Miniprotein binders against b5y8h6. Designs and how they scored, part 3

Target 1, 289 residues: b5y8h6
Amino acid sequence: MQKVIVVTGLSGAGKSTVSKALEDLGYVVVDNVPVDLLHNLLELYEAKNQEQLVAVVVDSRSLRHQGEVSKFVADLKDLKNRMPLDVIFLEASTDTLLSRFNLTRHLHPLVHATGSRIALIEAIEREKELMSELRDVSDVVLDTTGMKERDLVYQVENFIGKDRGPEFYLISFSYQRGLPTNADMIYDARVFQNPYYVDELRTLTGLDDSVAEYVRADHNYGRFLDLWVELAERSYNEHIKMGKPYLVIGVGCTGGQHRSVLVVRDLSDQLTKNGHKVITWHRELGSVN
Short names: E, the ipSAE of ESMFold2; O, the ipSAE of OpenDDE; V2, 0.75 times the mean of E and O plus 0.25 times the DockQ between their complexes.

## First folded at step 3 (miniprotein)

Design x1f
Fold by ESMFold2-Fast, scan of step 3:
Structure x1f (fold): chain B 289 residues (1-289), chain A 80 residues (1-80)
Amino acid sequence: as target 1 above (289 residues)
Amino acid sequence: SPEDLRKLLEQARELVEKAIEAEKAGDYETALRKYLEAIRKLLQALELETDPERKEKILYEIGRYLWKARELKEELEEQK
């Protein structure tokens, strides 16, 4: 387990859920840390307690300006040279954040030019822009769109249990429900034959052997899988050279239940067999790994 | 132990009292040092505390004193 965890990200993306999960794993969680005191806090902690796990939460209320974000990023890079430290960045789609802030008012098109909904959308987009530099230096970026609290807890537990964190984050998704916000690459699994049109397979998922058999029987399946594994590995190697510690791949199909789920499963199996650490999330199934 | 926990919380309170006194006297350097020392004692107390409600209260105090330390640091930078 990593001794120091920094939790950051967008408002409403699940930082409180992650904080509770970390406390359950033995971390002392310190909220509302002023960015210019981060070095002082961690030095005091390191000097006195070698064994204690600590997590600090920094949100956009503490990072109010571009200059504060840039300074925080510089501080994190400096601290990583001195101690084992991982940064977790939480995000979600704009629509998800809007729904989580529980804005239930139905707005007429003419009133979209005024009102709290437009102000909230602008605030979310401004926060995304402000936090972009911090997102880029994070050790893992978790897109919590469609996640239940238990899914996020499981994802955090898997990340913490690994020495170096994940190299690949694979997300199965439905094109009908939008693209994962944090994906570096998208693989389109709609190119394979669709089990939805087979009555016996319609209600099953890509985790079921009968669905897997059907989709794998597609003459393109093996070749596409081999190419996608190669592309993933080559892309990851370039990301590392650029200072980004992992690669996020979204795999989509129409429903997010059959083809995309199987492809994520098979990509994960092959990448793991090749020696890589992989975390998977099936967005439309509500499960992680 | 419960005895060690009580001792750490008492030490933190004494350090905060000294920090407040130093701040009132305009000695921001001493006030900053005492607040940081109090935070150290509170972090040690968190390791011994098992009650979620009391842990939350200690975490709140740590956050409050960190913001106070930031104010003092800003004031000291302005004086140079």
Scores: ipSAE 0.013, ipTM 0.487, lowest interface PAE 7.4, mean pLDDT 79

Design x2a (at its last look DockQ between E and O 0.01; V2 from the best seeds 0.00; counts 0 for: pae E 21.3 > 1.5, placed apart)
Fold by ESMFold2-Fast, scan of step 3:
Structure x2a (fold): chain B 289 residues (1-289), chain A 80 residues (1-80)
Amino acid sequence: as target 1 above (289 residues)
Amino acid sequence: SPEDLRKLLEQARELVEKAIEAEKAGDYLTALFKYLRAIWKLRQALELETDPERKEKIRKEIREYLRKALELEEELEEQK
């Protein structure tokens, strides 16, 4: 839906990964656009095909001094008054950028002496200073430190608003059938009173109101639930800072039918009320919500 | 709305296509989570769909992808 995306940021921060992701989403990507040609380029694509999604990459290869950056910032402000346009700024820690340049053997645009570790570090720091004004006016700043390519692609898809994924996957499971294969955290619901010892509840599930009432009547239930919600949110916030776009939580009990199912339901309800998108999978019941 | 329903079904289809591609590449973990997301989109579509025959078609797809999710979970367990 957003017709124009500007991709900018630090060399080595993942602009090529973002460009590929945008191409996969139907954008025409134009790399290394000179600042003076930006208006003309966007008008040209508008005239050819008004429905065309366009992304332009502008970075220190064409923004080599403060005057060029300031002009580009002014051009972006002007363009935003005329059309829907979002700016994505990519960055990463100096150590991360240094490591990536060493692994890929690419030259930094601002480095004057090839093969020098000191010259590369100085170039990275100069680029950070140079790009600061552009970072300040960007619509989203993505710190790709610790991100894998797949994580960055997901963040881009989420920002564009195309097929945003859930923030939490909650999986109810039976300890008898083993742990979920990709759980980041496991909550043990066997700490709550067991409906198995109530004959009328034994054949029911955590989806049934009578089972829910029984388990919730445990005086520890509400406090554990509150603590688990808080832990899930705090853990998710740290994961998002590391470029991991979701958190997987398994909730287990003996049979995967009663206590774990209810806990997943109640965690999902609380996280959803707190503004999060949640997928629940009741593995032993064959149900996804 | 009918437009929202169409978008949900389209998103689910794209997720399934990506899940199949991931599975062919041996990336069973990615395939699993793509199928879970597809089911999630289909569940949302079920809430908007009013035609009984189209609802049943969506439910059949959900059941098929749930079977796929369990198969992938078992395959991942065996790969340890």
Scores: ipSAE 0.336, ipTM 0.800, lowest interface PAE 3.3, mean pLDDT 84
Fold by ESMFold2, look of step 4:
Structure x2a (fold): chain B 289 residues (1-289), chain A 80 residues (1-80)
Amino acid sequence: as target 1 above (289 residues)
Amino acid sequence: SPEDLRKLLEQARELVEKAIEAEKAGDYLTALFKYLRAIWKLRQALELETDPERKEKIRKEIREYLRKALELEEELEEQK
């Protein structure tokens, strides 16, 4: 049975952003589920033994009193004993939540007087103390204070995947056949000495050690490789901040057989040594790492 | 973002059409989840809609599809 994701947390903390992220990951997201319906919904899912990815977003209006929260905690403990289930709890600072409620004009579940800033602050603080028991049993707590939507999406993706997938996709290519259409960046390996004009190397590839030795002997090779590793890592970090979980780098040379292949090979080795998960594709050779 | 609102409403309509097809085929679990997804799209549309009369129309659709989802949930319980 696929792991079920239950999304809960403070009102206004970002449940809709998490729902969208889960949907983009292939989950069927059921929003605004009352706590009393949760048990029936998940029991039916278990009984059908479906391989569908399911996420449930709990209706905060069902959690107005300590008794309801305590019952929900008990139900979650029971469900976790019966099925693979993880709970994501969303929170944010009072100032952040206050700003979000002012912008969206949503009624906070615990507010008794409309339009009052003091009443809203008190409702937010009361909800935080009310929900503390639920927070304590949740599998992950995501603090959305000051967090961009892309940052929250990234955190959800990291939690969902034990392996997040490759961080780098490296593609060697021939300039004669054109650039890969999905590359974020292009490195030009034509700057290195060309094995094509050496008889014994011409029919080999950048996977052959003799080609590697020849190209690495270029006085600029080590320096460019070091700079390209640094640029790749810095670019990856910026893509993560923008909510893109990977970086695609094309490395090109004229024929796509020698220099670009070697650079992809060496770049992959260095990024892997630095702790990154890398996939390589040698387009002109039709091979994948 | 009127374009976003229109897209959400179109997505909800498509999900409901597929839910009805699944229900007629006796695939009540598929129908249930498609109705629930349609409701989610419509609730997102409520957040974007500003006209009170259009909001009420969306709320009426949500109530109808929630009624269908609850009926399907009861039907699935009876099959146990």
Scores: ipSAE 0.000, ipTM 0.135, lowest interface PAE 21.3, mean pLDDT 79
Fold by OpenDDE base, look of step 4:
Structure x2a (fold): chain B 289 residues (1-289), chain A 80 residues (1-80)
Amino acid sequence: as target 1 above (289 residues)
Amino acid sequence: SPEDLRKLLEQARELVEKAIEAEKAGDYLTALFKYLRAIWKLRQALELETDPERKEKIRKEIREYLRKALELEEELEEQK
């Protein structure tokens, strides 16, 4: 468990939820610290509270300009060399963020007026651009698209756990709803026979045995699964060398309900059997259709 | 939506620009990943595009960036 965590990311991506989750895990959470004081604060906390867990939340309110972001990134790099520090970056799809802002009636930090839907979109995109450098140096990027609060809490708990972090993040998704933004690679489960055309299977999911049996009966299923496991393990080994001790794999099908879900299950099972720590997320099953 | 499509194409362009910059800097790994991400954006765009000519243009770009990704992978292997 890293003693120091920096939580950052896009407005509306769930920083408040993550902050609360970290508090529940015993972290002292400091919100919206000025970037110029962050370095000193973290050093002070490390010196005085060697056993105390500290989380710092930084958002666009503190990082208003590209120069501030660049400075912050430089500071983070320096801090990582001096103390065990993880950076969590939260993001979500533009549509998700729009929806959340509409629901909460919170103003986006970059929107000066109760702006039009267009203004909000522009602000979201501007923030993505602004935060891109920070995203690139983050240890964990969490795409909260389609996640409920409880799901995000669960993810945080798994990431922060006392033990070795997950080696694999497997995400089932619908191509119709867009790709996971944090995926390192995408497996296309649409190559297998489609259970949607079987009436008794259409309303079920890849979690159901009948769906599993149908899709696994595809002559290519076993071969592709083996190849995907091998690719995952090989890729993971290379990612470790690059300083990223985890791999995010998106598995997609048309609806994100059957084939993608099954493949994620079976990949998870096999990778777990091989001794890996795997986290799974079924994006579309958690979403309100 | 048409706006979503435009956005995806723009994002793909930006990623390609970053890939080119990374390649010039000798960071072939970063370049590789940027090209792959661009391909993903283009694939998303392809799902939204209805015009056949525009679809073909997107497909052509995907093929181009796949070729670039392959070239970069080879360079990375040679450096090992």
Scores: ipSAE 0.000, ipTM 0.136, lowest interface PAE 18.9, mean pLDDT 83
ESMFold2 (binder alone), look of step 4: mean pLDDT 89; pTM 0.881

Design x2b
Fold by ESMFold2-Fast, scan of step 3:
Structure x2b (fold): chain B 289 residues (1-289), chain A 80 residues (1-80)
Amino acid sequence: as target 1 above (289 residues)
Amino acid sequence: SPEDLRKLLEQARELVEKAIEAEKAGDYETALLKYFRAIFKLLQALELETDPERKEKIKKEILEYMRKALELEEELEEQK
């Protein structure tokens, strides 16, 4: 996670949604920072290796003409050479911005008088031209045309989470061999029907399709799996807020060979489909993936 | 809101008082951290303030604390 994020872009493109998402991720968000204070503060912040995550919002309210934009771009280039800093630029189609301003009845910063569609279009196009130099040096450009608020939040979370290591460590284990001491959570897979009592399945593992079919046939399996995925994701989100970048989940059954192995496989598959990086360790089988 | 603005200004003042106390005790690292926190509270207050004269007063305070933070940073570097 980058310690410093600069949020910029076009008026009405979703900067407030991004600010709230960053606050939820533990950032202190400072809106409408005077450009002449920004570079000195960030330079000082970096020199002292501060741990507080900071997001600053800078837009056309502070960058009113080309000279101010050019100076800000130069300052950002200088800072990027000396510290880890990412710039997020938000934009949307002119039609989308027009619709959003009309729906909310907000005034565009570059319009002196409202009520005219032509004046608003001209203001939007003027802002696009003014901000183009800043757009060109941004680390990510998010076009929010057609995006729902949740989609934008997911894109921001994904961008901030880039270059993070694995988010979930899943360990299958045997209760007979003891609990993994480093696990944050334990799921008990002994609640599912036991393949050990089926002669044909006894020597197989949760990696075998016949064992998987047997255990998944338990009427509670799908419901438990869905609940455990939800609990894992909610717990992980709280860990991130506490500065813990991963969550360790142990899944146990009697032998650590059938049920716990399958549950770890299915949890890994679902969490991966949900965009998470997962490492699995089948302790009793001696395998890591 | 006016209540939020007042609260931010109070929090900034308390942080500055703690920074001064730490500085007098020779704990420059703690003083620097408290000044940074005060600056960020003042930046949040600056966003909420609408009166131009009060905005200028807040900006002057930010610059003053930035100057103090820079001096403390230089002192810490000299001690290494």
Scores: ipSAE 0.000, ipTM 0.313, lowest interface PAE 12.2, mean pLDDT 80

Design x2c
Fold by ESMFold2-Fast, scan of step 3:
Structure x2c (fold): chain B 289 residues (1-289), chain A 80 residues (1-80)
Amino acid sequence: as target 1 above (289 residues)
Amino acid sequence: SPEDLRKLLEQARELVEKAIEAEKAGDYETALLKYLEAIFKLLRALWLETDPERKRKILREIQEYLRKAEELKEELEEQK
């Protein structure tokens, strides 16, 4: 397990859920502490070879303008050269964030930070721009759109609680519900024959053998799967050279229930057989494996 | 919870007392470690605390113990 975790991201994207999950894993979670103190604390921590697991939450409450974000990014790069440190960035679709703020009736931090009231959409957009540089240097970017609290906890446990993090993160999704914002690549499973038009298969999912048999019967299925596995492995090898420890692949179809689910299953099976560590998430089904 | 917060503050106080005792004994390495442990307890307490004035008090303690830890680290480096 990584001794130091930095949790950051967009307001409403689930940082509180991640903080609790890290506490349950034995981390001491620090929130809303001036970033200048953080650098000194982490330097002292490293110098003493401390065994205490530490997680730090940093967001727009502590990073109020671009200059502060840029300085913090520089500090993180310096610290990563001297100690093991992972940065987790949480995000979600604008619609999801708006829904969560409306349900909880919490005010966006940037509205409070600026001392003036702006539209929630403007606040979300400004925060995305502000946090962009930090997102770019993050070790993992999690799109929590469509995730329930338990789904996010499971993702965190898998990234932190394993001996080694995943090499591939595969997400099945519906084009009707939007693209995963953290995806490095998108594979379009709509090219395969659609089980939705077969009455007996309509209410089933890509996890069902009948659906799997139908979709795999498509002449193009095996060839596309082989090409996608090869492309995934080649792309991953280039990502590693860029300093990114894993590759996120979204697989989409119209409903996110049949074809995309099966493709994610089969890609996961093949990549695992090839010796890779794979985490999967079926966004429209709410299941993670 | 309020019980967790109280416990963290008590643990931090105990660790600071041990740090002071170690420093008086000339054991700067143990003193540094105990101050660092106290700082982690106080940072967690800061996370749980909701009262602005109590948050400020905890933050001031963290800043003071961090300064003390830096002084001890510099002293240890000079002894090498």
Scores: ipSAE 0.026, ipTM 0.433, lowest interface PAE 4.8, mean pLDDT 81

Design x3a
Fold by ESMFold2-Fast, scan of step 3:
Structure x3a (fold): chain B 289 residues (1-289), chain A 80 residues (1-80)
Amino acid sequence: as target 1 above (289 residues)
Amino acid sequence: SPEDLRKLLEQARELVEKAIEAEKAGDYKTALKKYREAIRKLQQALELETDPERKEKIWREILEYFLKALELLEELEEQK
């Protein structure tokens, strides 16, 4: 399950239903987080190296104009670079939102007068425009038009609660010590520049930042990584259609200590960010992540 | 209303006092429950508060008790 969830979206679209569902899944939910303080909350979570599941709710009660939305989007992008975080955006048709507000008698955050149909419609449309930039950077957008509470709960559980075993097993290995016999696919990391020929890096491993910096500086690194992630995901989708619930990928280099270790780390990070459950094994280092 | 706001803040304070007493007694499960209840009361108070400085103060209390709840969950996880 994803450790940190940000719940946002349009007023009346079902954020309270989602919050209850997340609590039932074991999340600690903090509602109506001021945007200025969201960064502080998530930094505290990160500093604690916490395993607790956390959900925060941020919406137009705290994001009142375009500048605040743009700042929040920038903050989310920064936080995503430092921690695994998913953003859920909830929306519904204007007619649906209008009906929900009329039935509940609750005041829309952007409306200044109660009971006015025109003012409520204008507030809904203004909120849609205001939240557009945030919607564009969300990891999932859920349209709750026509959904009952139970349907929304199932959609949320389907997105974040994966009661499956690992989907990818990534193994770093040395070609000198032979291929993993259980691998479905092999990626050859020897195509990248070799840290072994740099005296200061020779005794280090792909777990060291200096080795990572060196290998990532290869002009081919980013493109190969992107292609390998795409290939892994496409291959996994075909495997599950054939009844095989997981995919084993071996990543090799000459020594199994530098390039293959880093590639496994970066593949694991990207596949995990894409919502997959990944287990890694560094065969020549004897470690399992 | 100002009356409703005052009651929510008072209820939160009482819940925090109960949480602290439970924690001192080693009853982390009860302490966690009371901190969670206090956070909910403070969140409701935050929705009613209109003064920016008082909103900031309420939010900082939410952060403090939220962090405390995470620590207690970690302790409970380590126990067996």
Scores: ipSAE 0.015, ipTM 0.464, lowest interface PAE 6.5, mean pLDDT 79

Design x3b
Fold by ESMFold2-Fast, scan of step 3:
Parts: sequence; structure tokens; C-alpha cells
Structure x3b (fold): chain B 289 residues (1-289), chain A 80 residues (1-80)
Amino acid sequence: as target 1 above (289 residues)
Amino acid sequence: SPEDLRKLLEQARELVEKAIEAEKAGDYETALRKYLEAIRKLEQALELETDPERKEKIYLEIIEYLQKAFELLEELEEQK
């Protein structure tokens, strides 16, 4: 069974955008699943369609009171013991949700659920309270306040990519020994100050603290690193859409031992902190020619 | 309770009849829902039934209706 995605959250927080993104990634998205039928439906999919990517959407249209939310939370815990399953919870600020509802002709689900007319603000706050327990057990909580549709799609793709094995392969290399032929992108670390010209650092590598301190002292280092992390993440998301599950980035310098090694270390650290699975290969390190 | 067990089995039978009628009418969503509701009643009946032979019969009915539900799910997916 491939990992099942449960999409939930506040009304107006972007569940329809997430559903479309998942469909574009090959998921079958089942909207408004009756909570008490979820186990049976997922067991049937597992029995016949092991390769089928499935996402289900559950929200306050099906979870109208605390008892139903608590039961659903318990059901999700049971399901996680039987199959790979991740829960995505979408939220946004009250002001954001108010503005989004004012741009539509749709009524808030809790107005229908209560059978009475309530203020939109009160409905939003009531839904936040109702969904709190589900939010607490979610695998990721996405605050879509200020997000464009593309930004939300990017966040969902990054979360999904985490389940598919290594997303980035980072290769440090020497320009003197040629470009890695399998690299999708090349970053040139020769733009940073060269430790080779410092006698004490010449025989060390980018794994040594003294070399790291020297190269990071370059005024351009932090800015280039930030730009390269952003470029790597954006490029990876386009690769996923093309059906390629990973991105290979080569980082080069003259010797392949100082600057390129450090840059690969720092890129790997930052990409990992951003939730990505990274494999690094220092091509020139450990060579005993 | 034997009375509770009997009621659950009667409720399951009625739900299956409704599922069959919905399926004949081409209402696959209602048919699916009714089969799943019948399975739930049969699962509750299994918890109350103590006779091994009757338990086996109920278990076989659950398997049969799960297969029907699966066929209806497949049909509904094709319509999307």
C-alpha cells in the first residue's frame, strides 16, 4: 500500500487547491467521505489496488460535533497502525478566512450544521475549537495565510516528496577532473575565497572547521547559499511534475576538496532542516591516487 | 441478548434489500452505502453470536457484501 493522504482543516483554508495538486500528482481524491465508512473504503482499496495513490478529504461537513472529531482521531490512530497514512491540516488567520468567504457566495459549513444563523466570525472560531484535537494529531499543519495557490502546491509537493526516498543528490567535485555527467545542475563554488592559498588550510578539507570558518567569512557566502537553496527547492518541484523523483546538483571548485565540500555540507544541512531527504557524495574526498 | 442479535440480523437483511433495489435503479452510491451499513450490522451481530456455525454463516455474508461493495466502488471510480 502506498501512503494515504488525509486532507482536513478549516473551511476556506485551501483544501480544494490541495485536492487539485494531489490529483495532478496521480492521486484519486475522495471528497466528503463519511467518517464511519473510511476504514471499509481504505481496506477495499488496499485489497485490490496496492499501486493506487489515494487521498481523502474530511472536514466540518462530516465532523459536526466534538464526539465525531474524537472518534475520527481514534480511527486515524488505528489506521496508522495498519497502513502508511499522513494527515495534512490546513488553516489560516481569521482575517484571511473572512476575506476569502466575502469573495464567495458560499455559506460557512457550521451555519448549516447548527441550523441557525450565526456570525461568520463566530462560525470560524467555533470551527477552530471543534477541529483543535484533529490539528494536534496531524502530521503537518499548513498555515495558508498570505499564500498564493502556487505556494501551497509547493508545500504539499515537498511534504509528499519526503515519502519517496532521497530528493536531492549533492556531489562535490573538482573542475580539474571534469563535470559529473549525471548532474542536473551545477553550482560554481570558485566564487568564494580560496583556502588553498592559506598554508595552514591547504592540506585540510571542507569538513574541517578551520576551512569552514575561512570560506564562510567571505561576504558573499551566506547570500549565495540562500539563493542556491531556493533554486534547488524550486527546481526539484518542477522535476517532480516531470515524473523525476530526485534532483542531482554538482558543486564544483578547483580542487574539489575545500569550497565545494563545504557548500555541499551547508546545502545538505539547510535542505534537511527544510524537510528534504538528502544524499551527499564527495567525489574527490578519500581518493588515494 | 438473543433478541438484540435477531434485530441486528433483520436490520442487515433490510439494508441488503435496499442496496439491491438501489443497484437495480443504477444508484450505485446509495447501493454502496447500504451494503456498508449492512456489513456494520453483521459485524455487531458477530460480537453477540456464540454458536460457531452461525458465526461462520455471518462471516461469509460479510465477505460476500464486501465483495459487492468493492465492485460498486470500482464502478463509481470509472464514472469519475
Scores: ipSAE 0.000, ipTM 0.125, lowest interface PAE 21.4, mean pLDDT 77

Design x3c
Fold by ESMFold2-Fast, scan of step 3:
Structure x3c (fold): chain B 289 residues (1-289), chain A 80 residues (1-80)
Amino acid sequence: as target 1 above (289 residues)
Amino acid sequence: SPEDLRKLLEQARELVEKAIEAEKAGDYETALKKYREAIRKLRQALELETDPERKRKIWLEILEYFLKAYELKEELEEQK
C-alpha cells in the first residue's frame, strides 16, 4: 500500500466517501490541507519515522486560481520523486454535481452569490478548467457519475490494496489460435528471427536455453525488449489512472512456442527486477507462473 | 486578529495539557476528546496565522495530535 495518498478533485465528486474508505484501510486522513504547507507536512511526517499511513485532502478551498494549482502540481512532482506518493482525482459530470449540490444544500466553493442554477453551472465549469492540470498528473482519475458510495469505496480499495495482486499479466500466444480477448495490449514477437526453420530448435520452446540464445542473437531483440518494458510500465501507469490495478499484455508469434514464450519470460524477468509483481501464462504450453 | 490568534493558541495548549494528563491517567476516552478539541482550535488558529514558519509549526502539531487521536480511537473501538 502506498504510505501517502493525496485526495483531490471536483467539489461534490465524493472526497468524503474516499476519506472514510481510506480511514477504514488504516489511513490517518487530514482534511483541508493548505497547499503551501503540504510539502512541509509530509517531509516532517517522514522525518519523525512514523510507520502510519497518511492521506491528505486538498481541494478548491486552497486551490482557487491557476497559480496555486500549478504550484501544487510542482510540489507533488517533487515529493513523488522522494517518497511513495499516489494522487487520487475525483470527478463527475456537471449534471451529477449540480444535482448533488442542489440536494445537499451546501454552497459550491466558487459561488459567491445566491445560488442560481446558472451561477452553479458556471462555478462547476470554472472548477473543471482550474483543476485540469492537477487531473493530468494524478495517478488515478475516478469518474463517480452514476456510482453508488459502495462502488467508489470498492474502486479505492482496489487501487490502494492491502495486499496488491499482480500488476502485470503476461500471456504468450499463437496468432494461429487467435488473439487473447482479455489482453489490453499485444506485442508482436514475429519481428524476431524464427527458430521454427532451424531443425534442432523446432520441437523446443522459448523456455529452452538453445532457443533463447538463437532468438536473443537477433540484433533487434534487446532494443525491442527495452522499448516494450518501458511501454508496459507507462501503459500500466495510465491503467492505474483509469482505476484498473493491473495490465494484461499478450505476446504473440506464429506457433506460440518459441519467440512469444521467450519474450514473456524476459519481460517478466525485467519487470520483476524493476519491482513489479508479474504473473505469466503460456497459453499454448498450458503453464502459468 | 492577533488577539484572537493568541487566544486560540492558548486554548489549544490548555486542551493538549488536559489530553496528556488524561492519557497518563489511562483515561483514553477523555484524552481522545481533548486532542480532537485541540486540533479544532489549532485549525482555527491556522486560518488567522500569516507567518509561514508559525503556520508550519501549527500544521506539525495538528499532524502529531491527529496521529495520537487516531491511535486512541482505534484502541477504544477494539475494546468496545
Scores: ipSAE 0.000, ipTM 0.238, lowest interface PAE 11.1, mean pLDDT 79

Design x4a
Fold by ESMFold2-Fast, scan of step 3:
Structure x4a (fold): chain B 289 residues (1-289), chain A 80 residues (1-80)
Amino acid sequence: as target 1 above (289 residues)
Amino acid sequence: SPEDLRKLLEQARELVEKAIEAEKAGDYWTALLKYFEAILKLEQALELETDPERKEKIKKEIREYLQKARELEEELEEQK
C-alpha cells in the first residue's frame, strides 16, 4: 500500500466515496489542505507517524487559479522524490456531473451566483480546464461516469491493494456521449457487424452470450482483437518508460451496449491471461436504461 | 399498466422529435443515438401492449426507425 495518497479531481466526481474507502483501508484522511501547508503537514506525519497511512484531498476549493495548480504540481513532483506518494484524479462527464449536482442539491464550488443549468455547465468546464495540468501528472485517472459507489470503491481498493496497481483501464463507451476524456487510446468497435439491427439481440448487451456469438462471428473480430492486445501491451511498455504506471483504453461503438462491451470483455480476458492487472468499466450499461 | 404504456410511447415520440431536430442540424451522432433510445422505449411499450393492432403499429415504427438508424450509421462510417 502507498503511504501517502493525494485525492483530487472534479467536484461531484466521487472524492467523498474515495475518502471513505481510504479510511476503511486505514488511511487518515485530511480534507481541503491548503497547498502552502501540504509539505509541512506530510513531513510532520512522516516524522511523528512513519507507519501512518495518509490521504489528503485537494481540489478547486484550494486551487483557485492556474498559478496555484502549477505550484501544486511542482510540489507533488518534489514530494515524490522524497516519499512514496500516488495521486488519484477523479472525473466524470459534464452530463453526469450536472445530473449529480441536480440530484443532490449540492453547490458547485465555482458557481458564484444563483445556480442555473448554464452557470453550472460553465463552472464544470472551467474546473476541467483549471485542473488539467494536475490530471496530466496523476498516477491514476478514474472516470466515474455511470459508476455506482461500489464500482468506484472496488477500483480504489484494487489500485491501493496491488503492488503496482492496475496496468490497464478499459472503458466501453458510446461515441454519441463523447470520448472518455482520460483515454490514452481509442479502439473503434464500429468496424464489426452491428447486433442492434438483429431483432432478438437489440435489447441485450455485450455481456450476453448470444450477442457475443454474433459479434465474434464477424470475420475481422479475432484479428482485430489480437492486434489490439498487442498494441495495448506495447503502448503500456512505453507508458511505463514515461513514468506512467497505467494505460487507459476506450473502446467505442455507436450505442455503447453491444460491440464495445464485448471487445472490452475479451481484451480484459486476454490481458489478464497475459499476466496484467485490468479494471473494466462499461460506461453506458447503467445510463441508457 | 396503461399509464406506463402511455409514458413509454410519449417518451419515444419526444426522442424521435429530438432525433429529427438533430438530423436537420447536421448532428448525425445525436440523431442516431436518439433513434436508438426511441427504439428501446418502443420495445418496452411493445411488451406492455396487449392489443394486436396497436402492437403491429409499434412494430412498424420500430422497423422504420431501425432503417433510419442504419442509414445514419453507414453515413457516419463513410465520414470516418
Scores: ipSAE 0.000, ipTM 0.314, lowest interface PAE 16.7, mean pLDDT 81

